# Ledger of designs, part 196: VHH binders against o26223

Target 1, 191 residues: o26223
Amino acid sequence: MKLLWTSQHIKVTVHIDGKVSKMDVLEAIKTRRSIRKYQDREVPEELIDKILDAAMCGPSAVDERPWHFIVVRNREMLEKIPEVHPYGAMVKDAPVAIIVCCDSSLEKIPGFWVQDCSIASQNILLAAHSLGLGAVWTGVYPLEDRVEGIRRLFSIPEHVIPFSVIPLGYPAENPGTRDLFDPDRIHLEKW
Key: E = the ipSAE of ESMFold2; O = the ipSAE of OpenDDE; V2 = 0.75 times the mean of E and O plus 0.25 times the DockQ between their complexes.

## First folded at step 11 (VHH)

Design C41 (framework vhh_7nfr_2)
Fold by ESMFold2-Fast, scan of step 11:
Structure C41 (fold): chain B 191 residues (1-191), chain A 124 residues (1-124)
Amino acid sequence: as target 1 above (191 residues)
Amino acid sequence: QVQLQESGGGLVQPGGSLRLSCAASGFTFSRYWMSWVRQAPGEGREWVSSISYSGGWTYYADSVKGRFTIARDNVKNTLYLLMDSLKSDDTAVYYCAKHIYHSKPKTQDAFDIWGQGTQVTVSS
């Protein structure tokens, strides 16, 4: 895992409908979609480093930052993920996947590692989208069989908990954006 | 058919009052910010007031602040503009407009649906 520790400023430029544009934060959040079909095209190591840098920038409870990441590019290993993760069929077709893990030895406040790893997972999805890549969050925790299956497949120690598997690549599909705003879920001044 | 239909305009003397209504159809009215925009003869469009989807947030142009009140009825799919202390400078066609976005800052020109307008004339 090579991280861009000297990366001070990252101006994101993405291709939208064949045109290069800068994506602001709100646009990235609103236009990000789960992508499950990928081009047969390598993702540069530098882009993975930028995504992981963004993942580690999330807030964490008591600044515990319990996340660890496994970057999987090996085709044989990617092809085995659907065997232990029944909803991860698309992973075998991705050029790379990131496994988000919690190192429980780094946990300072019980239970908040789930929120910490959720934040890291979402940052991976947004960063990938902002860089012109597509990704999807496939759930591992809290499903015991998936946790054990992924742990065994990638030789993950007992004190480390695999949280999510996120395949990513250049998108080979373009699902339209969604209007998800629901005013019934917003209460002004009181419930 | 997506439509906004204004009513309530007319001729009034300076200092008078009018209540404008805008009937909305063909979209989920309760999910969008709505605005009133006016246009005097030979002039460009001027934003007057905006109201949030719930009615809990309102914004006004400085020229009408304290004189106009914007309101909505989400059950009747109707937007209102209550105009008090009318001045000759308020003479314009008043348009009901739907915002492109679900929430808006104080001032905004981004509208996707417009009504046909209702004329307000304040005697010189």
Scores: ipSAE 0.000, ipTM 0.210, lowest interface PAE 14.3, mean pLDDT 84

Design C42 (framework vhh_7nfr_2)
Fold by ESMFold2-Fast, scan of step 11:
Structure C42 (fold): chain B 191 residues (1-191), chain A 124 residues (1-124)
Amino acid sequence: as target 1 above (191 residues)
Amino acid sequence: QVQLQESGGGLVQPGGSLRLSCAASGFTFSRYWMSWVRQAPGEGREWVSSISYSGGWTYYADSVKGRFTIARDNVKNTLYLLMDSLKSDDTAVYYCAKHIYGSKPKTQDAFDIWGQGTQVTVSS
């Protein structure tokens, strides 16, 4: 008879427009949902700064930190994203979007920038949720047409690769929590 | 031993073509950006072209853009420079150079390993 491994929840203090709220890390992870409908409200620059700070705190291969971010608030530009990204229709209705990019000149180890930018993207989603915002990840890399479409639209230089587009705003929908735990995907000691 | 060895230089007339090669040994070639840098007589070093570790990204000095093509073969650990429409101003010693981690293209201080150079002379 062994005691089963148990986890304790870690409470996180979050600042929202100078207000303080508490959120459990596991609660934040488990309750974050893709949000595609947004209120007609601008997101304060302070919250965007906090989200990008969190994005840059992610681990990267050999600490290469290859990420760059484009913050898009211009309605005309947001409305053009669906023209080059078929699954980005919701972006035109968001008050702001963040484009996660890789500066290939900062690349130290082949291919790990994809993982680095994936980690940064997930941190954006989780940070947004913790701050009372909703966001959704939309993929750009490795789809060549989307990469070049986004590059042309935002004048992204040749050595920079657009990785993801993340629209965000105050949620106008409230999807329920998902139970995604599948014990058949867990193997003890060996496959 | 860690080494970069250039070859393919020579005397060519204006409008001619040359293919430079750089054989790399002693390090994991496929993990580094590589560059070509040239030095004309009595002048400082001038960056010519850079290529990413995978070959997916290439950059060129304005003076050579459209005329030179940089390429690499990570299986053979070899860097190439294909030089078309050569001009007298292209006369220089051409060096193969390995980038330091985190370095940007175009900076001489970004290189930790240099080849011995190969002479290219464009003369009528």
Scores: ipSAE 0.000, ipTM 0.109, lowest interface PAE 18.9, mean pLDDT 84

Design C43 (framework vhh_7nfr_2; at its last look DockQ between E and O 0.24; V2 from the best seeds 0.00; counts 0 for: pae E 8.4 > 2)
Fold by OpenDDE, look of step 12:
Structure C43 (fold): chain B 191 residues (1-191), chain A 124 residues (1-124)
Amino acid sequence: as target 1 above (191 residues)
Amino acid sequence: QVQLQESGGGLVQPGGSLRLSCAASGFTFSRYWMSWVRQAPGEGREWVSTISYSGGWTYYADSVKGRFTIARDNVKNTLYLLMDSLKSDDTAVYYCAKHIYSSKPKTQDAFDIWGQGTQVTVSS
């Protein structure tokens, strides 16, 4: 059993068998941070399954659910991702990455897939965090070079759009907590 | 050059013990899962055991479970297989194999680098 500590003394217990203590949704949201350093430790498949399950539970426009997921555990491929994603350097150090994609053929309303895949990506981050993992959202879309780079690297068909690359692993950093609440961003009734 | 070199094989009596070693070079050893695979005379390759990056996860074939122990030293870039309670059926060439994927292997395609193997013979 391994204990992870947050700056707010939130204890995340990870069992050797991959079982993790429960984290409530508000705690997960408030304490989640982007993690870019990972332990030299594997991520159990069971956890990836749970994360992907969570990824598919988000709403989508007209329930179109356009998302697909590429789970990358190939070390060579992980190491190649930074070559086409200049801000994805941490991916090479992760034991696994999830590439969130949109199948455009599944769209019922054009353009909402960005929201759909964003929701899926965020759910991946939250689920990972709740399971004692660290992750970071590395944006692919809408940057054409990144989109094409990832497409070529993974032989993604033209009707499928890579949206995000999310490396995951057991965290080797603790960036602490932050308060992002800004009352100046809240407008009552009108701007 | 990426290389795996097995050692520690030999002739042993049934019930005996051996310790195999695999020296890795030419790649970042700690960044890959590693496995032992064996091939008996006239038979295909059989997966024996797998170990994850830091050794937190180990997997064994049913045929060796409880008798064999896989381990690794990432500082020494060395993979180990401790074999206890050896049986005649354990006679084989034992190969060290580097994983492509960070997961339990399903097929032989899971490996991209192999050692030359070391002979283990269990005989009375």
Scores: ipSAE 0.013, ipTM 0.358, lowest interface PAE 8.2, mean pLDDT 89
Fold by ESMFold2, look of step 12:
Structure C43 (fold): chain B 191 residues (1-191), chain A 124 residues (1-124)
Amino acid sequence: as target 1 above (191 residues)
Amino acid sequence: QVQLQESGGGLVQPGGSLRLSCAASGFTFSRYWMSWVRQAPGEGREWVSTISYSGGWTYYADSVKGRFTIARDNVKNTLYLLMDSLKSDDTAVYYCAKHIYSSKPKTQDAFDIWGQGTQVTVSS
């Protein structure tokens, strides 16, 4: 046990990614892509902590902050998610996933928890991207079969609602950027 | 039934070589990180090496770096440890261990399944 000392000393064995330059917020928003293929590579706890810190910086209705997060690294659990989430197949290949949940006992105004958890979920995607990770939002709520399946799989209490499952890892694919601006979606003064 | 079974240990002279094997059954071997851990007489268990599920990432204790090579065959569900330039202080029981998480181990609690071990003795 004390001879695991050597494995702790190699914590500084990092891929030379470095912070060559800061990523601008608009650049992060425009360049983030859904990533569904991941390297077989450890995601350090430090990065997960930074991502969750960012998730909790989002606004919420009347500052209710109804969110809870489950960090899943257990391979057996990651492999079981596709059994209850048909579009979550890539989760089994991710080194880690984050489940965004609402604790309904924290709601102060009915129904806005969906917006609150959506904001937290998007912040997770952007923060992961800014840290050199790839992620994808897989929907759970409002599909009742997915909600109950995830609740049972992770022993989530009845008053807590799983909202999304977000697998993440170092990307093993590079989709290009897209030009999605559509001026026909912009209406001045009226519809 | 989930099982890890090591083989390939034995008595060798200093400077010699051995190849350890660990046959896995009862779980999806190719989905898990694996490690070798050793225990010398009267000592605690010492982490030796770790390999990611694809084999793309390998890690070694400083005491064996450059002399040992960890490998896996996901078709045959077998983990290997190729040991070269063996020294008397490599004498130990060598265990194969299955990770719970896709990360380097921090404690023995990182493993949920252990093999029975195979004895490696290096003496002249």
Scores: ipSAE 0.024, ipTM 0.496, lowest interface PAE 8.4, mean pLDDT 88
Fold by ESMFold2-Fast, scan of step 11:
Parts: C-alpha cells; sequence; structure tokens
Structure C43 (fold): chain B 191 residues (1-191), chain A 124 residues (1-124)
C-alpha cells in the first residue's frame, strides 16, 4: 500500500495477523519471564489494545478500578525514563512502554489501589506473554524520587500516582523456564 | 545540534542508478527508525522507505519495491537509499527523516527531524 501525505492526518489501513494463543492459563503463568531485550520490530496497536483490555479485567477492591494507563511510543520519551528510574535502563530499548497509574479520586477504600495496580501490572505481563511479546515490571511506587520523576516527565497530575513502568516488545532473549515450587512455604492448618 | 544531511542526488537517465546518503549528527542514530520521503514538483510528500534501528526490518512503498533498497551504517551514522531502474516518475526532492516512534509512518507527523533534501532528476 502506498502512503501519500497531502495532510497531517492521512492514515493507511493496517492488516494485523491475529495469532491465536496456544497457552493455557497455567502454562502462561509458569512460563512468563521478565524480558529486558527486545527486537526493534513494531508492536501493533491492536496488541496493545488487547493487553490493556486484559489489564482492566483484574479484580479490584469494592470494584473501584482506579487504574489509568499511559502508552509511550515516543522514542525520546522512552530514552528519558532511565534518567528518573535507575533500574529502567532497558526501557529505552523497547518499542513501547505502559505506565500503570492510580487515579486517587476513584479510590473507595484507602490503600487497596496498590493491590489493584499490582493486579493490572501482572495482567499486562501475562497478556503480553500470551500474545508472543516480552515485558518486565519496573517498580515506581513507593519510591518517592521515582514517583516524582515519572510524574514530571509525563505531566501526571497530583491526584494520580504512577505505579509501574512496563516496557514491552517482541523478545530478543529466551531465559528459559523456572521451577519455583517450594513445599516448605506451604503450611497445613497452622504455621 | 541535531541534523540530517542528504547527498548523492543529481541528473540521471531513465533506467540508471543512484545512491543517496544521509549523514546524521547530534543524536544517537543507532537508536532510531529512519525513513526516506520524497516530494515531486506540485505534489505532496510521498513515503518511500523505512528501516528499523538495527536494519532488521525494512519497508517499501509499492511504487519503489524491487527497485530501491534502504540500508544503514550505524558505525558511520549514515542512512542510504540505493535506487535502481530509475523512472521519470522518481524525479523528486528526497528527504531523510528521523522517526519519533519505532513503527511504519502513518502520517508526516511521525517524524521530528528532516534533512534539507537532495534533488533527483530522471531525464534524457
Amino acid sequence: as target 1 above (191 residues)
Amino acid sequence: QVQLQESGGGLVQPGGSLRLSCAASGFTFSRYWMSWVRQAPGEGREWVSTISYSGGWTYYADSVKGRFTIARDNVKNTLYLLMDSLKSDDTAVYYCAKHIYSSKPKTQDAFDIWGQGTQVTVSS
């Protein structure tokens, strides 16, 4: 298809191959790994939409659902994240990142927004994995310097709290799977 | 100072070949997707080709596919467009453009830095 620009808003139609996931839920949970190396391949907008739909399907305390998301594709903005997040060096290598935020005005029960945003973050990681992408959760809250750094960088208002930054892309590494089952952490009937 | 500087344009006969170069400075060239965009007299801008920052992914407009090859040298901070089997319809000013996003461009707003352009004229 030819792209001819006569105005700033002319768009081309993109057909994206909708791959069916071959993972069941347990397999997805057990095989998901933190991915920090990405191909410089484009991540289609359709996949990001599916990931965000999954993020919003998590359980939330009294159904408050306080999460908001910033989708960052701007290369210059991705390059600046490591300046305010010391453990976010890999973000600049990703084609896209999702910032998970809490809108405190939507909070019905004090403090449960942390759990709500954790659930949303994990759903992003699992959904990305199921769609053939890799991602990693980089922590923002509760580290005040990171919270304020991300807030300033993305013009986040004072009533909204950035919780996590999740870069994602097609994986350029395969760390393999882990066997993490530890029966010593299971107590029957009492500690 | 962020700059893109094109070179290699000129007058060439139909069926001929040219190699355009774009020298990048003032930013980390190896981190960005790059494109070639052309503008014929009295026409709007037409996207020609895109290359990902590693060079692993390339895209071409239907009008040039099979005739043009986009390439990059991240050590030399240089983008190339190798043009074969040139036609009179390829006559245009060719611009090098830096992507804002790691994606194929949908609009001209996908670019934040443009070169000044180099003129390619295909005529007998």
Scores: ipSAE 0.456, ipTM 0.787, lowest interface PAE 2.8, mean pLDDT 89
ESMFold2 (binder alone), look of step 12: mean pLDDT 85; pTM 0.862

Design C44 (framework vhh_7nfr_2)
Fold by ESMFold2-Fast, scan of step 11:
Structure C44 (fold): chain B 191 residues (1-191), chain A 124 residues (1-124)
Amino acid sequence: as target 1 above (191 residues)
Amino acid sequence: QVQLQESGGGLVQPGGSLRLSCAASGFTFSRYWMSWVRQAPGEGREWVSYISYSGGWTYYADSVKGRFTIARDNVKNTLYLLMDSLKSDDTAVYYCAKHIYSSKPKTQDAFDIWGQGTQVTVSS
C-alpha cells in the first residue's frame, strides 16, 4: 500500500552548516581538502545533480566523454564498499557516494579514459566543495582487486571500468589551510 | 534476527501524552535514519517523523509538529516518539521503520525494515 504523505511544510531547526557558499575558482581549488568525516544530514538530489553536471563539463580527449556515474545512497551497499576497498572505510559513514566509471565502448583514443575520469573525479571534488559539501577520492583503478570487487558489488558490465569511489556529505571536520606552493618545482625555459 | 519492536501504545484521553519506544536488533542501529509512520483505521499509511542516525536532524509532518518529539538512544538501540496534546485524529497503529537512504522518505519503498506496530487510541 502507498503511504499518505502530508502536503504540509516540514519545519526544521535552523542550521548554519550546509549553507551555500560563494567561492571563486582559485579559492575553491586552494581550500578544497579531503573530507572523511560527514554529518548524518541529507544531501539533496539537487546538489548531486549539480555536481554531476560539473563532472561532465571536464575536457576529454577527442571529446570522447567516456564517463558514467553510479549514485549510491543505499546504506547497506555503502557498508559493503569497505569489504572490497580496504582504504574506503569512510564510505560507509557517508550519506552518498558517486562511483566514476569509464564506458570503454565510448573510448576513441586508447588509454586517455584514465585522464578523462581523473578530470571528472576532480570536478566532483571541487563542485562538492563549492556547494558546502566535503568529499574524498578513493582510488579503484588501476588496482585489479578493487576494480573487480566494485564491478561485482554494483553489477557493472565487463565493458565498463570503475575508476573511483567518492563519498560525499556535509563535512564533520574542518582541516586547516595548506600552503603548497613550491617555487623550486618551477623551471624557466629549461630544466 | 533483524527486527524492530514497538511498545508504549494504549488508550489515552484527548490532551493526554504517550511515549512510544522501538527496540532495534540484528543491524547497526546507529548507522541508519529512522522514521515513525502511522496508519489510522480505514486509511493508508502516513509518515509522521524522521531522525538522522546521530539525532542531529529531526523532521516532522505538519499535523504533529510542536506536539510530537522524535528521539533515539544509540547505546540502547532504541527509537522514541514522545506524543503530547494527543487528539482523536492521532488514533492509529504506529510503526517504526528503518530508512534505506539518508533522505526524506517519498514512499513506503524508502524503508526496508518495519516493526509490527503499536496501537494508540485517543478517546474519551
Scores: ipSAE 0.203, ipTM 0.661, lowest interface PAE 5.3, mean pLDDT 88

Design C45 (framework vhh_7nfr_2)
Fold by ESMFold2-Fast, scan of step 11:
Structure C45 (fold): chain B 191 residues (1-191), chain A 124 residues (1-124)
Amino acid sequence: as target 1 above (191 residues)
Amino acid sequence: QVQLQESGGGLVQPGGSLRLSCAASGFTFSRYWMSWVRQAPGEGREWVSKISYSGGWTYYADSVKGRFTIARDNVKNTLYLLMDSLKSDDTAVYYCAKHIYSSKPKTQDEFDIWGQGTQVTVSS
């Protein structure tokens, strides 16, 4: 009798508060959820560095890597984000947020920076999850009012475009996983 | 030399199309918002369209919305205005203009560099 299929898992060993945790890549992707409630607990700089390292490892169009990041820990600044981002209310309660930006001076192919910054944003979410943190992607680009509001709030230069605001912290909620596999979206050989 | 040079103007019949170009030199074109501004005979300057430094945002005056398309090529340092369904009221000198900052133009004084202009005449 043949039992269930098991995939050959790639395992990542993560140190969280001196505790070793194991999560394979597929598990991380499938179990990551948007987290909007955070513990009143500081995120160590070392974890932010690991998250940003992962963000910069994403592919980019013609290897342009146009991303820059602003790390915001100042409570007063975090509290001002909801004033310029209607769906960013949770940011004021996060211990830290990362603003993903595009430096247009690094752009080699016009327009592909959106995809590049999307990949960087997703890598931040996955890396945070693998490290025992929770995060959520709040959209900035292409909404003009949000782009202008974030630019003014953080003194972002004209040649730099704020793309997303990602609050993160130790999760204070645990949403269940989602079953999203839809075989009707898979076409064999032709449409 | 900081310069903007327009081309592509001419005489066209009503309902026709024209493509204007503006070649930029002497500054980092990809970092600035750019506009097209026109001046009809006996009238003041009228803002027509603007485009963000990345090309991600475009804005149009109500008089041209749906008929004109602004575009840019940051590799070639060139701004374009694609003009369709031209009307006699579109007759004007068309200027390429560089914004001082990325903010919306509040007055004509928001521009620091202007081209020489290119004449567009819509007539039979």
Scores: ipSAE 0.000, ipTM 0.098, lowest interface PAE 20.9, mean pLDDT 85

Design C46 (framework vhh_7nfr_2)
Fold by ESMFold2-Fast, scan of step 11:
Structure C46 (fold): chain B 191 residues (1-191), chain A 124 residues (1-124)
Amino acid sequence: as target 1 above (191 residues)
Amino acid sequence: QVQLQESGGGLVQPGGSLRLSCAASGFTFSRYWMSWVRQAPGEGREWVSKISYSGGWTFYADSVKGRFTIARDNVKNTLYLLMDSLKSDDTAVYYCAKHIYSSKPKTQDAFDIWGQGTQVTVSS
């Protein structure tokens, strides 16, 4: 099979100043911000696929990779999320949301799925940012009321645990970057 | 049964047009990306075009950009390929293929269901 598709345009974005650049890993980490306001534009499915590919590349305890993802584009369903998640009001205004889930049947070592799903969630945020999108992590686990609310809303089986809801879209805000390096939090040799 | 059935191929002169159809049955068509893949005589399979589950996103191989249009009708469970400005190099058997998940295919293994193919011949 020959595949004759190029993805160069996906790896390079046009900035406000008109310049086209690639974001390196450190730049992506340092400039990513939580985005809660989105343009009225659809996010291409190809970009969602790239984001989920990045999510699945995260390290996991004993390589258990327990994550599953629900991609929500249905407006009626997005509008119901704030009913079960008090801090998810922005989700109804997003063109799409990803629900990060853990399939407990895939867990090889108890408890580490939380770290695995946290890593997958962060990779979604970084990948979205690198592709010119904005996103925000809204917490579900470990709050039992939110876990059950999301489970009921999306018909999630009992052995699967909804971990986070991440709305994403083209950003309609620019909060700028933060300088968060604090050398007083680094201890040499001992506390 | 799970099936993909192509139609619309035939003989056409260079510069001509054809419309291919692919009827899908036995699976939830509206949940999957679909592709057109072709195989020229004596050559390997070449990916031509793909369309997202909703039809909102379409992608084309460089060899067909500007000449071919992929479309779908999720109510009729049908995939289409409209081919304009056909060239002799477009002569091939054209296959409809279902993606395993919503990602661009890398190998033969990227598709789990294939149609029987429809022959397109571009010659004078």
Scores: ipSAE 0.000, ipTM 0.131, lowest interface PAE 16.1, mean pLDDT 84

Design C47 (framework vhh_7nfr_2)
Fold by ESMFold2-Fast, scan of step 11:
Structure C47 (fold): chain B 191 residues (1-191), chain A 124 residues (1-124)
Amino acid sequence: as target 1 above (191 residues)
Amino acid sequence: QVQLQESGGGLVQPGGSLRLSCAASGFTFSRYWMSWVRQAPGEGREWVSKISYSGGWTHYADSVKGRFTIARDNVKNTLYLLMDSLKSDDTAVYYCAKHIYSSKPKTQDEFDIWGQGTQVTVSS
């Protein structure tokens, strides 16, 4: 609850850092990078709402939409994530993290919830980037010890599976873009 | 009081399919990992499959991987084993078994409650 007062700044719902960048969808996809260093700045609730709206707009198998999200701003809770997720050290330094979860009771076709939650996770990364934020996907599922650790830490019910932990914030690093296009991975008509 | 009751076994031809059910009573079924274990004539018990309390995690023995599907219905307190592409080597008594711990089990053989078993015979 120690960050509750900062969410009460209703007169400044969107912060401008003095720069305006307009990205089309293709540019956002190609320039998004994993960001692990964040400024000590609050991310406004309005931006988190926009990111989660984008996450929920992803396609899902037979429209099952099994995703649920936990928004974590409490520093003590963020500091405990690396204890149950060995490769999530950067999470403690982020102003906020989103835990993408699957409610298995909403699953209509066995196994497709993994694809559904992957789509939601990628949409979070793209939406964050388009809004001037940086984020990184840290894997939880299918590593059973991480799943159980995250479940216990955040009191997640037995029918809900934590899928990914995505810390995000204003970037404190600027990795260059990468040229990843490999035509040898494209096969026409057949293998 | 605490009980597991299997059903759905029977005689099938090779390549056939069966669905086994296990009705649980007397404990909070949704809190425990559950397994299917089989015993072929003259052999010891062989672990077949296990499922997490939520149904989100499933594990299979190499002998059945790709052919069997374990599932559960926590509202009905029922465990299932959907068996496809059955082979003569799948002939066994199939047991429903409750894992001792409510947390993720550390081994496949830590059980405190067993069902009576249901016979599956695969023959032409």
Scores: ipSAE 0.000, ipTM 0.092, lowest interface PAE 21.5, mean pLDDT 84

Design C48 (framework vhh_7nfr_2)
Fold by ESMFold2-Fast, scan of step 11:
Structure C48 (fold): chain B 191 residues (1-191), chain A 124 residues (1-124)
Amino acid sequence: as target 1 above (191 residues)
Amino acid sequence: QVQLQESGGGLVQPGGSLRLSCAASGFTFSRYWMSWVRQAPGEGREWVSKISYSGGWTSYADSVKGRFTIARDNVKNTLYLLMDSLKSDDTAVYYCAKHIYSSKPKTQDAFDIWGQGTQVTVSS
């Protein structure tokens, strides 16, 4: 057992359906859901900046922090993403999307960039939720056709690898919460 | 046990053909890019070809482009190199290597697992 700081020391204030609420870290983690339907409402640039700041605060292997981000607000470009990403149909309806990329020239420990970019992607989802937004992680890497399609569409150089596309906006759906705790996956002292 | 085992090398005359195989075990072969790398006597290692996890993307060194074809069988966990129009300069030990990342490798540190190698000799 490892003793960790409680979420009680970390509080956030969010606007949900026009109402102000306080959400601690555990509540944010437990209540975050994939959101694929968005209001026809612009996301302020300041909120995107806060989300990207949170994304860059994730741990990375040997502090390599290989992530780069492309912020896409252009409707024409958002509408082209489903053409190269079969499960990204909802992206065209989002007011904004973030493409998480790895700059391989920044990688200090080969191969760990996948974990680094996964952490950044999850932080984007949690930060968005804490700010009253909804988002969903759509996978790009390791599917070569999606990687190449996104690379061509956004002029991404060969040493940079697109990892995920995360559309986000004010949520137009509420799927409710999930009870996912499974004690059979917890082993004490050994397998 | 994580392992790569090459086979199919041998002696062949200039202009001849060979098919190299690499049997992979101990990891999820279908999830990784794979390369062939060769080393001629007294020289450093030279990257030859790479293939994506699905086989949809391939790349070749300029020295072999148009003569060699890289292929894979994800059901059999096997990587192949089909070598046509062989030249004396193709004489080398050929290694199968597993990529750490999908980018074109400049150095040996792009790979985490190597095979033992198979000797290809092109001579009359």
Scores: ipSAE 0.000, ipTM 0.107, lowest interface PAE 18.0, mean pLDDT 83

Design C49 (framework vhh_7nfr_2)
Fold by ESMFold2-Fast, scan of step 11:
Structure C49 (fold): chain B 191 residues (1-191), chain A 124 residues (1-124)
Amino acid sequence: as target 1 above (191 residues)
Amino acid sequence: QVQLQESGGGLVQPGGSLRLSCAASGFTFSRYWMSWVRQAPGEGREWVSAISYSGGWTKYADSVKGRFTIARDNVKNTLYLLMDSLKSDDTAVYYCAKHIYSSKPKTQDAFDIWGQGTQVTVSS
């Protein structure tokens, strides 16, 4: 006998290109891993659209929704990202990357754009995983050199802040899952 | 229906061993922390041991550390307590209990489902 519980809790979903996905939301959260190695395969535009739709569905402070996204498929541009982002070496090997940006002119409550863009970034990672893709969040903000490097590389206006660079593609690695639950971090009624 | 049933209790001499079992049904056993709680004659309930949903985390009361081992089988939906080097002070009714929350048990309010209990008597 196999793990019947897991199969009973996985919803079967047909993707746009006819592929089957078997992942409920809790399984997506628990099994998502950072993926830094990608197959030499194009990611269909329809899947990127689904991922960005999910990114925009995140909660936002006072519903300010300050996020903007740059989709980068150009090989020359992807190859330049590691020059301005030291931990972005894998981006040059990805078929596509999404740059999550904050338009500061859309901010309604000071400082919460960081949380808003973090939520959008996480939704990109979860949506990619649910669609059979691998992705990794590479940090840009609050590192000023990376912010300015990415801004110059992609002609981002001064009132827009690049927050994260997320390369994605079909995974060429399987790091397995992690048991991260720590009950000592949960407190009842007070500290 | 939701149920926890203990077994394996009995009379044992000091220094002896017993293995308690708790069969769970009616809920997703593999998703919950489980505990053993005991009640000695004329005393209140004392938490003995707890095990995380995966079995990766175990906790023991100071009175039983090094002598008792808690384990679970998520395929069989069964919780175990292996009791070694038993003392007269271990005499109690032993209850299987399901946690409401994922945090370690601090009070009886941390449990929502209890078994009927199994009697352990340590006596020469």
Scores: ipSAE 0.000, ipTM 0.091, lowest interface PAE 18.9, mean pLDDT 83

